VHH binders against ORC1-type DNA replication protein 2 (cdc6-2). Designs and how they scored, part 7

Target 1, 379 residues: ORC1-type DNA replication protein 2 (cdc6-2), of Methanothermobacter thermautotrophicus (o27636)
Amino acid sequence: MKGDKRRDIRDILLHDETLFRNMNAFDPDYVPENYRYRESQMEALAVCIRPALRNGRPVNAVILGSCATGKTTAIKKIFEMVESTSEGVVCCYINCQLHTTRFGIFSQIYSKIFGHQPPETGVPFSRIYQTIMQHLASEKRALVVALDDINHLFYSKNANKVLYDILRAHEVFEGVRTGVFAVLSDIEFRYALDKNVDSIFIPQEIVFPPYTREEVFNILRDRVRVGFYPGVISDELLERITDHTMDTGDLRYGIDLLRVCGNLAEADASPVIGEEHLERALKSTGPVNLIHTVRTLNENEREFLRILADAGEDMTAGALYELFRESTGSSYSSFNRIIEKLEFLRLIDTRLTGKGVRGNSRILIPRFSREDLRRCPGF

## First folded at step 1 (VHH)

Design c7 (framework vhh_8ghr_2)
Fold by ESMFold2-Fast, scan of step 1:
Parts: sequence; C-alpha cells; structure tokens
Structure c7 (fold): chain B 379 residues (1-379), chain A 122 residues (1-122)
Amino acid sequence: as target 1 above (379 residues)
Amino acid sequence: EVQLVESGGGLVQPGGSLRLSCAASGFTFSDYYYIGWVRRAPGKGEELVARISGSGGSTSYADSVKGRFTISADISKNTAYLQMNSLRVEDTAVYYCARDYEWGLDEAMDYWGQGTLVTVSS
C-alpha cells in the first residue's frame, strides 16, 4: 500500500502542467509588467519618491482606496522600478495586518536592508533601530516605507510610535532621509496623529478609485494572457469570473479563482477550463479572505466569532455578551472593542432594532457562514 | 513630547466634592484617544475609575464610582476633568491622569501624569 502511495505521489509531482504558461501570474505577490488604469496614481507615487533619487527627502503620501483598487500592486511596481534605477533608495513594503509591533515593522526594514532577519532573542529594539539608521546615514541611502493597511497599527497602539521613529530619525541620525506611504483600504476611515508626528508627516493624498467591471475583466484577461496558454479559458467563462469578483469587491478573489480553475482542469487532464471547473472552484475559494483575516485575531476575538457562528443567525449584542462573558470572563468594554474591530475588519455588521416591539438594541450580523469559519485554522 | 498635568486634589470632608483637571500637551484630543483617571490607595492595586474618548462622546466608569463621579473633556482647552461628588473615605488615593495612546483591546495606558493626592477625612 505504501508502494502505491509513492507511485501516486510521484505521478502527481511529474504531471505535465499543460495549461499554465506561468503560474506566478496568479500569485498574490505577482507584479504585472502591463499595469493599466492607474497611470496617474503611478505618476503621483513617482513624484513622491523622485526627491530621494536627487539626494533629497521623499515626499510622504496617504494612499486611499478600497481593497479592489490596486493600491498594493501600484506600490510594489513603483518600488521595483525605483530599486532597478538606483541602489540609493531602499523601498520596504510592509503589510501591517501581519506586522503589528514596532519590533516586527523594523525587523522587516532590517531584513530588506541586510538580507537576513535580526537576532530574535536578546536584542533590544533600540539596537535594531540604531543599526538601520546608522547604515542609511553612512551609505547615504534614502528609506521609503509603505505601511499597507496602517489602520492595524492604530489598533495595536503602534502607529504614532512607528511613524515617529521613521519620520524623525534625522533628528538623531544626521543625514538620514526617510518617507512613509500610509495605505488605507477603508477610504472612510479616519486616523489621529500626535502633534510631533503630524507636524512632519504632511502627506500628499493619492486616491485609487474603484475599478469598473470592464476594467476588472481586462485586468483578469491580462493575467490569463500571462498565466495560461492561448485558448485555455473562454471570454464567456472569464465574464462569469468577473461577475463573482465584482460581487466580492476584491480583485485578488478573481485572480485566485483563475488559479484554482486551472489546477482543477489540469487534474482532470482537460486542455481547457470548463463550466464544471468553475463550479468546483467557486465551492473551494469562499473562505480565503476569511482565513487570512481570522489569523490576525486573538483568542477572545475568535471566541466571539465561534459564539456568533454557532447561533447560525443574527444575534443581539446583549445575547452574545452573556455567552461571551461566561466563556471568557471579559468586561463589557472589552466586548464592545471587539465588536468595533470585527466590524472594521468586515467580519460582522451591526444594526439597531429601532423603536419597535422591543427596546432599542444592537443586532450583530455575520459576514461569514459557519462552514467557512470551521475551515479556518483554530475553529 | 506628550505631557499630562493633574490639578485640583486636596483634603475634603466625607460627602464633599472635588474637581480634578488634567491638562494635556503634545497631542490633540480626538476620538482615537481615551483619557482615564486611575487611582492608587495605600495597600491597594491600581483602579481605573473613569475613562472618556478624546472627543468626549464615550465614557465609562468603575462600579465603585458610578453615579458619583463624572468625567468630561474640553477639547478647546485640551483638558479632561473628573467631577467627584459624594466622596467617601474609601476614595482617598493618589489620582493619575493617563492616556490610552491609541485604540486597542487592552486597558493599558501609555502616558501618565505625576498624580494628585485626594484625602477624604473629617
């Protein structure tokens, strides 16, 4: 039986990938050569970085737009262009959903500059910070840090500390030139800065408007042209993938859906992606964004979601709090902070009952199914 | 530089009232910050007695002071207040003004004032 398993595994590993011309086209980190519909945003980003290439300080920016607007792709593309042009500018992209601490943020900067992680144990933050800034000063290199979804740093109480450390480094380390691109996925979100940060930040505002359906279709078609051989998927099926992508509001969903369809067709030894492959892919791709979001949650936040999911329907805040308090021992203040965080992360919605048969109370509405949550690690 | 400076403490009779003030500098009051009053009596741990959002829109109180203490903020003066009514001997403590620097899931405070002594005694 183990011999058969070895043969089956080897056959899987040695299967010819006949559909994929370049699988990297469907990776979350892929930056396309042809990045259209964002020419003015790319120009604005270039203008902000340009002074760093002229021995000046980069211009800080606030980058605004919903998750479907291509902010991350634009930043990664401009950073690639800048670093291919000059070694005198260090461009560091940081996802603040994954790196929420001062140590975490500066470890990413350190790794970008030196090509290895700093020692994890026994090294104080001040030593990592000093090493980074002394290098930048001595080598006369500028630093541009993109803090993607910076809202997570505000919720972790680290945003003003991180911004202060980056933007005011020149006050301690003479000649250091730094800039920040602060990225906000929720265009309605407001942030508050300490006066000592606000006085130096002074950002340019760069807005990424939502893509139209036609633009989404064309972007997905560009990924098909790079990633698949000609004729692998019809425009008719791509239109349907576009419709599902528009429903989610996230371009990455459509890109991942293409990858899954290709893998399913290849497993079937089909030379083309057909209706069956799309139907099967739609059943398997549902929890991807949920999985990534719930990985960032602490145990009390996860328990909140478990209680809500186990109800299988909308709950009042009062009803959920009674169960949550029994399970966690948490205060009502802590509970309310969890509601606000989960609503911000788009895991739940809240609604008031109004002045009706019952008193005015808040209803909690899950944005996930019980089955999808159970597919997440730790649920 | 963030600074919080308390004033208004002193000696008061049981049943009396005091108003504590907390003058803030180095940041602007906004809905992204909380200002709290934390007290410590001899032989006791720290107790968060009241908290207000920097915008003044949201307040919370410890059960021991509900109905007796009122927290408020004057955004134009960048100053928070704790109005203490119906004071009891048990309210005798050093009162600290503290900032919850940013929105978080814990109740820890990032910046603290020097403290002001409140003594409730005949």
Scores: ipSAE 0.000, ipTM 0.112, lowest interface PAE 21.5, mean pLDDT 78

Design c8 (framework vhh_8ghr_2)
Fold by ESMFold2-Fast, scan of step 1:
Structure c8 (fold): chain B 379 residues (1-379), chain A 125 residues (1-125)
Amino acid sequence: as target 1 above (379 residues)
Amino acid sequence: EVQLVESGGGLVQPGGSLRLSCAASGFTFSSYDYIGWVRRAPGKGEELVARISSSGGYTSYADSVKGRFTISADISKNTAYLQMNSLRVEDTAVYYCARGSDYLEFGDSYGMDVWGQGTLVTVSS
């Protein structure tokens, strides 16, 4: 059907005029020059790294805050500033949601230092580890590793091993200087450190509080100034985007809304983002990602989600496993691998409460509503 | 139907030999896969005894079995083997074949995402 806003796909692709002055400003990985409302956190991170620039060891940190409170942006910004100041400090940012194993973590460190991946076949972990630490010792370089969402490493039972290997490297490789920034999105997450890790870690605690509505509006407005040409979006429309962002509790949602609105306006050959583009963007941010993600799941993974959704509340892993075993006949090891996969895919979160008999109880938290899951094919 | 199926277990005298086989179906070994043998004895935890990269370029063994066990893989047959020589009473365990995609230390089965049913090896007179 023909309409005033319907165009040939070729015409959309060949549109030469852009609303974007810098499209990268709306990338979740973008690090702004004017990083506001995190000055005390930035100072605390700088204080932790400063000894490494003076031939000392970095100070370890635990970085606490809910999702999208600027933790990742702050870490990336301080790392860029440090590396622009000195080649004597290697700053390695690792997303533990993507890299859950010792080999995976140290492959990221290796790649940061040497500019290429280690061979995955034919090379034992000890050789990769030795190559890293010998380089740091011989070149007199310090290493700072940010482990973002480190809870993933605790659930895979790799956290203590990774922390031990980084923090105690100096005991085998004389002169190696290392530090860890452990990032936790769940401020109520309880973790158990082995005594040999706990004794060396001794972190500074750096808290990233939630942004206020005024701060969110100003951050989004700063992104607009960098990313769009003047006049592309009104402050009134930006207030509406801010309201929707506050409802989600996630700053990244507002940043993505701006990107989507800009793309929709550009496709319409509009010189401005209007209410129509926001309305269309809001409709497109439904459970489409959930639908695509659940389509990739096998029968047992889907059954896991059905049981969790039907409970309508957070469940302990043990309680869900009893129901899951009854339906599928699966082992606890298979069940635990499903938890790890679904958490990696951001379909669930897991939490240790520290209140259970026999230590911490693991709780499974759905990142989807029952209604959203019901909209997926086969649910 | 992604599965690993073990065979070759049984009763053997101390000092004897057994060869375990692990046949993979529903998937093909990739260059990033590792195949390992993990054993569990009654009242003991799991122990990773041997592993091999799918390329065959890397093999490793637990100290308890070094010089006695040999791991190998036939990629064309999609099958891994564990040759067990000079068997001891302490080697009595259920032996599992498992696939991993990452490097693991001995005694650590984390990162193993496909497991077989297990095959019992009993070393007794």
Scores: ipSAE 0.000, ipTM 0.119, lowest interface PAE 21.5, mean pLDDT 78

Design c9 (framework vhh_7pa5_2)
Fold by ESMFold2-Fast, scan of step 1:
Structure c9 (fold): chain B 379 residues (1-379), chain A 123 residues (1-123)
Amino acid sequence: as target 1 above (379 residues)
Amino acid sequence: QVQLVESGGGMVQPGGSLRLSCAASGFTFSSYEMSWVRRAPGKGPEWVSTISSSGSTISYADSVKGRFTISRDNAKNTLYLQMNSLKPEDTALYYCAKDEYSSGWDLEYFQHWGQGTQVTVSS
């Protein structure tokens, strides 16, 4: 795209010397705008929220699908589109693994609406609830709440209370319009609803099926067409990459495998990706792009992961903090920031124990094996 | 170390009255908003009432409004709940709570709960 007299020669050199037309095609965060094989799900979500843009009530939905089927991404995308279109709809995404209490859920809704946390010291639930609902009524705004992984609310026995409070708000606060998108991996929890919640919920069911092998192949081939010059990789070799991707159950593995294969072939001054490059890539590519993600971490964040990996099982945040404090001398505040960062990077998952209302303990769940972590520099 | 000791519970007949007390120690009582929370058998916790640090702002759950009165004595580090016109549905373990806003990571609104005091409204 340079407008100089060396354009044609430069294009020839680029074509001969690099396999990558656009390396960004192989980054995990390049994924977001592709609605292929999810177009009907996106349309169904839009149909549910559309009445809220026209002074009507949102339609409730149950969103079903296994991990890595695009549920969370689709919800976040539709919410972003709606809020960029209208101030009349508040879209609140809540991860129920993190927020398992009635108070916690409504504090997130409060923060989303008002842009700040509820008052610093002691605030009663009823005041938060009333403030939210009075604002929605007075400003004629609709509220759509996505409860992602709502199974955790059922485990804590808070699901029916939260759903009741959201869905029946209009009975006390005239003009309030609310809807819920409940995200589940198992339909069993849908049938655990109390009768007074079940009677008003009446959701649309939106299924996010697993990608088929053919769909995975086509998605990877689309990435090849964007990211590589023509002829760099054969369909036969891409079939093999697809097989390895299916074995892991994670599309990101296949995308990273293509990137590594391209880099290895380029280092060998090969004009094509061959079988030898795939064989070498398979030895160095970890699931969920772990090596690349871990590379960005500082020493304290790496120490956190080492302690968690050495335990060989899920740990409570308190138990890990005791060991982490001994090793690093770090404050609890610094420790919490690490949990937030590692969760955001999808290196760990967190959930609350649900045992005590006096202070739920967080359980830290690694998304990597000890073996995977050992492949990373500095581990 | 925060300590909250509830007292004043017992058995009472419908229409009766009880006064609960909470003795607080280990923190500056006069600087914190305080709440009463109850747990009925087989049910989750239910917030009952909150009083501001100065005592000027008070709120109640709809189920107890007009029947219960929360108050505090900052000189004695004591929180009170006067319960009038008691009903069988008021049967619960009552907790004194030092209210703290909890962020998205450490989720419990009511930190440093006491041991609780049992209220049984019989027959």
Scores: ipSAE 0.000, ipTM 0.120, lowest interface PAE 21.7, mean pLDDT 77

Design d1 (framework vhh_gefurulimab)
Fold by ESMFold2-Fast, scan of step 1:
Structure d1 (fold): chain B 379 residues (1-379), chain A 122 residues (1-122)
Amino acid sequence: as target 1 above (379 residues)
Amino acid sequence: EVQLVESGGGLVKPGGSLRLSCAASGRTFSSYAAAWFRQAPGKEREFVSAISYGGSTTYADSVKGRFTISRDNAKNSLYLQMNSLRAEDTAVYYCAADTYWEGSLDYQYDYWGQGTLVTVSS
């Protein structure tokens, strides 16, 4: 390389040569204008929202598919299309991994409608709820709420409350029109609805199947065409990024790899992304799903994961509990609740050490590596 | 939208009975879960009993078998029948309602009454 790799930081920050035509193409929140391989799903979402544009109630939907099958992208794209067409429909996307309480969910809805957060102290939930619903009634606006990864709300026992509050608002506020898109990332997961919610929800089912390798390659190449100048990355290197993406099962990983590769090449003042940049990116880029999931955990749940990761092998529940009690002072009952939650969140698996014997030890099996956990913020 | 007013509190001897009433304003009260809480002098507020829209009930261990929660949706009213009263039942009793009708002690109740005093003294 011409010059020391320890270039002046100011030269890096103020460098006017860029590989990025549009860096937004590699953001997790980016919604492409040409959304391939999901045409029938987009049509189904449009059919659900269409009544709201005609003074009717939106149709509720359950959106099913494994992680990174384009569910979030499809919802954000249809919401942008609806909002660009009419101010008469409020579209609110909520990530339930981050917002697990009634107050948190309705604060997001409030912020979407009014453009600022509700008052932080001294305001009861009922005031926020009333303000939202009175606005919707008086302005004759419909509300569509996408609850992404709603399984987190079911685990926290808030799902039925949130669904009831949204779907039955018209019983208190005459003329309010609401709908919910409930998103499940794990196709094997089943949620339980209370009878009072089940009777009004009555959703359309929209399935997002996994992408093929060819589809993943083409989606990543579409992002390259939007995000980078021509010639920045070869198809051969993009094939390798596709292979790594397929190994993780997460499209977001491939998109983030492209972003990191571009930043590393730019820092090196290289006009192209090369093999060295990919090798360095692979060492620094963790699984996006793990990062998002662990962000929602409390300190005791995080400590549980740290102890398990530090062991570097499967542990018995008894062995982990001894270390966990020493660091947290928690009861065995609280510890068991953490095991149930982490298994539900697909961060660990459990199995018994023997069959048909009372008091058999459970083995805790991590679904993550120590290295992956260390890439998570706050660990 | 919903306002709650408790009544029926007073002085009663140990082993006696009282019936508390909670009157709700609004036509939609019958769709809400409702509960009774109490706060004894110098103590934190504690859960007593809850009832769902469908009539499913739950009780704190301290009052099981002695207290009965009920509702009359036609009258927009909630009741707490208190039997075999003890000195430790002395408290201000609060009526509470949630926007969701599932009866649970894990509920965060949105509507609260002003409270009614129950004194159990010999």
Scores: ipSAE 0.000, ipTM 0.145, lowest interface PAE 19.6, mean pLDDT 79

Design d10 (framework vhh_7pa5_2)
Fold by ESMFold2-Fast, scan of step 1:
Structure d10 (fold): chain B 379 residues (1-379), chain A 121 residues (1-121)
Amino acid sequence: as target 1 above (379 residues)
Amino acid sequence: QVQLVESGGGMVQPGGSLRLSCAASGFTFSDYYMSWVRRAPGKGPEWVSTISGSGGSTSYADSVKGRFTISRDNAKNTLYLQMNSLKPEDTALYYCAKEYGWDSLDAFDIWGQGTQVTVSS
């Protein structure tokens, strides 16, 4: 601490006392050096990629597991290991909840290979695709694409075409070697592959089982040891954060709670995270899954949720449509597509009134509170 | 306001010919690659053909190469697909698509309404 009490912007930016040893440890995309509890899954991923390091084709995989089972961390870790070993394999991780279109997926692949985005307008898909595949062929590089939450591509009806374009590229571009890791967060989701895709995909199945409470505690403790100086948080308080994490079923929630607690303690000039910081963090942070999901929504879909949340209770589809139409000018067909999408994303449930055919009405039930939605960026 | 209006579909016997048209409005037509995409009953979308903005470059799916010809008239903002030697497996709803515009083939999200081609004796 400098002993200077003036509120200079530079003094705020250059604060010389911190609880954080490494703030990156609490970022959603942080990949830890010690990745325990997933050794067999890491080995299975390595076996799938290994042929690409030996001038062969990577083995395709279907990666199955509920939300927050370490699938994303394992994939990013193996991709980092592979790329640190050889420039001959391009590893591209794509979140299909954010990138649902054929153009969007291949723009991410393009950016990974060339280090810049393709132009947003006037550039055709075929040019991007050809540029990618010609580069891979000429440089003799293999491509491995992880399509995380691929169920979103099936919902948008782009999955089979994206898989076809990646897996069958060798038929047009001689010597191109590609593989796909298709990741499903919803293990209940069923998907159908076109015969032209099914015949070449032939994936290995890699299952990520749920973490136990003990494993969650140890993972959070590992993040504490990397991210905070010693003594910043007690094991007793970390046990409580673990309990809240287990209640949500999302490891990312516990990691975010640690980040928020650290920032609140630092703002209070406290050398430790106390009970009061956890209490404030619990009130200020919304569910990570809700925040992540609503970020992927367009303005009409977000307006739908705002109207539903502002009602404070279940609404009939007819009542919500009247308000939605006034706000957006949208057709009833567009409105019904939003209901189907939001139900698929588990943001709402729908229920019929139970009366006869002529008296049946659809009731929309939010899976979030008004307060939770208000904590989301852009709401 | 992008609008694509397909026409020219119909019923034809195997070995016959049809010419599809797509009238485009709401964007600078000559600046964009244009594509034809088809959807057969019970199947996902299949890309058929693409043409560059100038018309100088074309590409075709293997299933239609040598039988179909894509062309455009930039003065009229119109895209064409000449279909020769039609087969029963060419039976589908045919969509005109601006390269970025066919991302959703849902019945309520399609930029063009499509034109039905039925090949049957």
Scores: ipSAE 0.000, ipTM 0.130, lowest interface PAE 20.9, mean pLDDT 79

Design d11 (framework vhh_vobarilizumab_d1)
Fold by ESMFold2-Fast, scan of step 1:
Formats: structure tokens, C-alpha cells, sequence
Structure d11 (fold): chain B 379 residues (1-379), chain A 123 residues (1-123)
């Protein structure tokens, strides 16, 4: 028999019972000790870094795969293994969605090497660059830089300059050994390299294929084994979480869904995650990749997506611009930049109407549902 | 609740063949990695062959090219086809099921084990 148990906030905060053995297992940045289904990719990454451990130059790589195919996890895992083996190799992971400028990229490299931010934000780029390269030369350390979502650097037109600066450092700083792992979500972005960068880059291509449903289930089961105490969630309920994860195409959705389910069950003082917790989690948890991507958008870009979602169908650019102009007062030039950005971010597709329609027009096609967008903060 | 039941063991002459079966119940068979292990008298358990939930296979060097592991997810059954049998293949053969962090090289990590089936290769 259950009475009506009203809980105040203090009781929730001070509750000592936990279903979580390790909450970090449900963090998207968590690097599992055993990384299954990417053994050949891990081996290829190791082969690229191996020369750096033997006083040679790392081999450059282009890492290809759609979002959430384990590219970031594999890179972080190999970097951890390399750095635990030798102080002679600096492994720097940079998310280019957050660091889009030459200064920003090299400030991240600086911080990785020296353990603190550059002395001041007004320091010239040349000074930061020289400090990094002189250190690497004098200490005989190799540098491997992973540029994750390098697509953002191509969009900002900084990719070729950053790649040039890293890959050609040895021409100015004798003995410097550098390599780049360029992570791309779409194969088409390989064609955006300048010839002078393409000729020096000469990367090994490493492909991360999409996970199968069985692989997704097993990866989520691995996270359950690390993150929850035994018996907290049934395999039948995990199968349902797997189905929802497959529908989104994003492994991070399933991982976050497990975290939310655990928190809801804990708030209910339930020793297990039940069907009711999953149903409540599904209402509050949107696609993690969509949420992360839309968080980087400004108000005008978000308004664009709201108008498109509210239409419930494909819209012409002209029709959307009329509504957008009424809401934001923005110029057509600004509007066109938003289309280019959102298409680049894979939030929309565009197609041209044929010459059979009065004039040529662009049709804007959302890559998200109205419901999914409404689950995102700020929508 | 969970059961793994091996069958198909027996006495066979060198150069002969046997097919082992493992009937699984009480868990979602299709989602589990499966393996065959063997234990000869006076020796520890060793991996013979493994098959991932996705169908990829792995074999011990001593059996590669002679043994074939397969699974039938519709029947919840794991198989081991053993050809060109040698006296050294004499052992109790165990079916094992695992999902998660395990390496096929570490038998202590498998979640579920069968009772075993004896294979004797002798003239």
C-alpha cells in the first residue's frame, strides 16, 4: 500500500539512496575502458601516432563518419593511451564547433602544453605560435592535434590556414614533429582543401561506419554495467531505449535517456527503472545532437527554425523570408547566410524548383521534426 | 531462469567431424556475444571460437580453418562445426554468453555458462 508522499526540495537533495554506481558513464564525454566495434579504427589511429613515439612524425588522418559514430570517443581513448605511455607526445583534442578561429585553436594547444591559458587575450598570434613551436622543438615533443568537426573551420574559412600552420611548422622550427587528425561528418568537405595544404597533408583515411542496432544495444548495455548497480534496468526496457535511439540515429540520445531515467527513478525512491520512468523521460529528452547544435544558434537562426517547423511542410525560401522579415527585420543577405549555415550544420536541406515553375526558387527541407525541435531549450 | 544446454559431444576417430549445439533460453539471445570454450584434463579453460551478436567471428590459432562457429537467432542456438579432429581436441566443450566489457580471452567475465559436453578424439 502506497500513501500520497509529498516531498519537499530538501528531501530530494538529501536523499542518500542512489541507483548510480558511476554517473560519469552517462556523460557524452565519457571514454569507456573497453571500446567495442571500433577495433580496426583504433588500430589505424595507433599506426598513425606510433612514429611519434619513435622520434618520427605522426601520420596525418582524415576521420570520416556521420554524427555519433564513435569518432570522438576513439580519438580521446587513443590520446589517453599514448599520453599514459609517453611524455614525448602531446595529444590535443579540439572541438572546432567551439573554437572556430586560428587564435582559439592555438590557445587550446597552448593550454594543453602549459596547463594554463595564454598570458593575456591581447597577446599577438605570432607569440603564442612561436612559444608552442619552440617548446616542442626544445623538449623534443611531438604534437598530434585532433580537429573534431573541422567542417566548422571550413565554414569560417580558417581550416586551410590552421592546417597550414600546424603541418608546416617544421619548415620554420627545425625538429618540430606535428600531425593532424581531421574529423569530418561528410566526405564532401575533403574537397575544400587548398592545393598547398592538400599536397602536405597526405592523410590516411579512417572510416567510422554507422553502428548496427545490435551494436547500439551492446554499447548502451556496457554503459548500464558501468553506470548502474545490477538489476536497476531490465534488458527488455533497454531494448526499447535502443529502438528510440535507432529512430534518432544518435547514440548520445540513448545514453542521455538512460541518465534521465535513472534520475527520475531515484527521485521516486524506486530501486529500479520502470516503464513509467521511460515514458516521462521520452517527453523531456530530445535528440542530443539536435539540442547541442541548436544551442550554438543565435536568436535569428532559432527564429528561422521555428518558422520552418511551424509550417509543418517544406517551404520556399521566399515564403519563409517574408515571415522571417516580419519577425526579425533582417536583411535578405543575413537570411541567406542563415540558410548556408543551417544547411552546413545539416539542420536543413535545400533544392531548386525546376524551370517549369515561375522562376527558380529554393525549397527548404527540415531534417528535424517539429516535436524534436520543441524539446530543445529555447524553442 | 537463464539456461545454456550443450549437446552433440561424443567419441570420434582422428580426422572425423562433430557438430556441437548450444540451446539458449531466458535471455535475449540475439543481443549476446557467444563463445565456445574447452577444458582438457589437468588444464585451464581456453577459448575455441567466438561470435559477436552482429555475426563477426574469431578463432583460436589451433582450430582456425578446421572449426566453424555459427548462430541461429530465430532458434536461439549456437553451433560449432568441428572438422579434421585431432587427439589434442579432446576436452569438455562449454557454451558461454556475454554482453558488455568482456574480452573472449578472459573466461572469468562471461555472464552465463553451460554444463559442458565431452568430446573424445581417439582411435
Amino acid sequence: as target 1 above (379 residues)
Amino acid sequence: EVQLVESGGGLVQPGGSLRLSCAASGFTFSSYDMAWYRQAPGKGRELVAGIYSGGSTSYADSVKGRFTISRDNAKNTLYLQMNSLRPEDTAVYYCAAETGYDSWLDSSQYDYWGQGTLVTVSS
Scores: ipSAE 0.000, ipTM 0.099, lowest interface PAE 23.3, mean pLDDT 79

Design d12 (framework vhh_vobarilizumab_d1)
Fold by ESMFold2-Fast, scan of step 1:
Structure d12 (fold): chain B 379 residues (1-379), chain A 120 residues (1-120)
Amino acid sequence: as target 1 above (379 residues)
Amino acid sequence: EVQLVESGGGLVQPGGSLRLSCAASGRTFSSYAMAWYRQAPGKGRELVAGITSGGSTSYADSVKGRFTISRDNAKNTLYLQMNSLRPEDTAVYYCAAPDYWESLGDYDYWGQGTLVTVSS
């Protein structure tokens, strides 16, 4: 009897047969061997790093493109190629959505160089910075730092401090060679640079244009070839996944959708991904940009979004603050910082109501649906 | 400034073995990826095998399981061990090194080549 039988949870966890040849192909941080449609961008990145392999200073770059144009993949691929070629260049990729402080950024650089976290307590920032720069000088190693989604550092008002510390290290530590790849969705943030940073940065501009539908299909098909055994998914279903990916404007959505479909088919002990698995995956998968953005939020910022989503409509800042204060105990200053951050992250919009009991109050307008937010982890 | 000198080529019977060597000078050998290419008469140049500075290897499907690429950083020497040789392996074999990553352009430094002839 195989019909109407519920599967044991333990059997699902211990399933021996797999549709996945390589599950890593569907990870957000996976770097494909065959990276198509970005050859000129890869060449430009190589030209920027090339001097570091020849005992020179790397060339700084500003990397521009909307979300999911392959910027992160290109950077990770070039960094892997550099490090496989030379131990004389340290390549550090930092996601600025996750690491927003000066201390946090340099702790990532420290961990990349030394293979362990810096000392926990009682150590000033200056000591960690000095240890990094003295190592680079003494070992004659160059440092290339990719600050992915650097706009988050501008919001936290740490961008100029971080850029100054990296780019001007040679002024204090003789012989240190550093470069920065600043990744942005909009070049507008270039004008927010302090004059002492702007004068030394002088970046090469590298533009990542949007992918066409045909290119998206081929990229997803490449991931299928690496990640699944032959025959696991039809080109017909992959065309449908491509259509949904194009609707979101985010390649990561299609990649994640393939992962979810594979897991659902595997749980069903199906040898193939069928239409039913895609329909179930679509129901459970939210927009990738929303999922990744809310993943970076702290508990108070998440609580703010829960209250707003539960209202199902626009709220005044005053009304939301009363509910937020009851659940978190947070000050109005802390609350206003959350509004600024979420507005900057394009999760909410704000408009003025005019004069009321609480003066010129703001109306908070969600840029997400309640359903989309509920698909995010922790909501 | 960078010089690559191949040796070890010759005439061998089908099923035989040969070991090619490439001596590198003019740069820090241990810091660079290296590759073997070949060019048969009337054909284009093709990648045979590659090795990274860390020792990771890659092979063309036609030689996989028969050829082994290796390096000795202390001697600044790249090797290609060729086993179970076939007439279609007849070619001039070139040692190659990039100025930067191989996926982003052609190799910049080439040796003069060493001839391998597989014939009875």
Scores: ipSAE 0.000, ipTM 0.097, lowest interface PAE 22.0, mean pLDDT 79

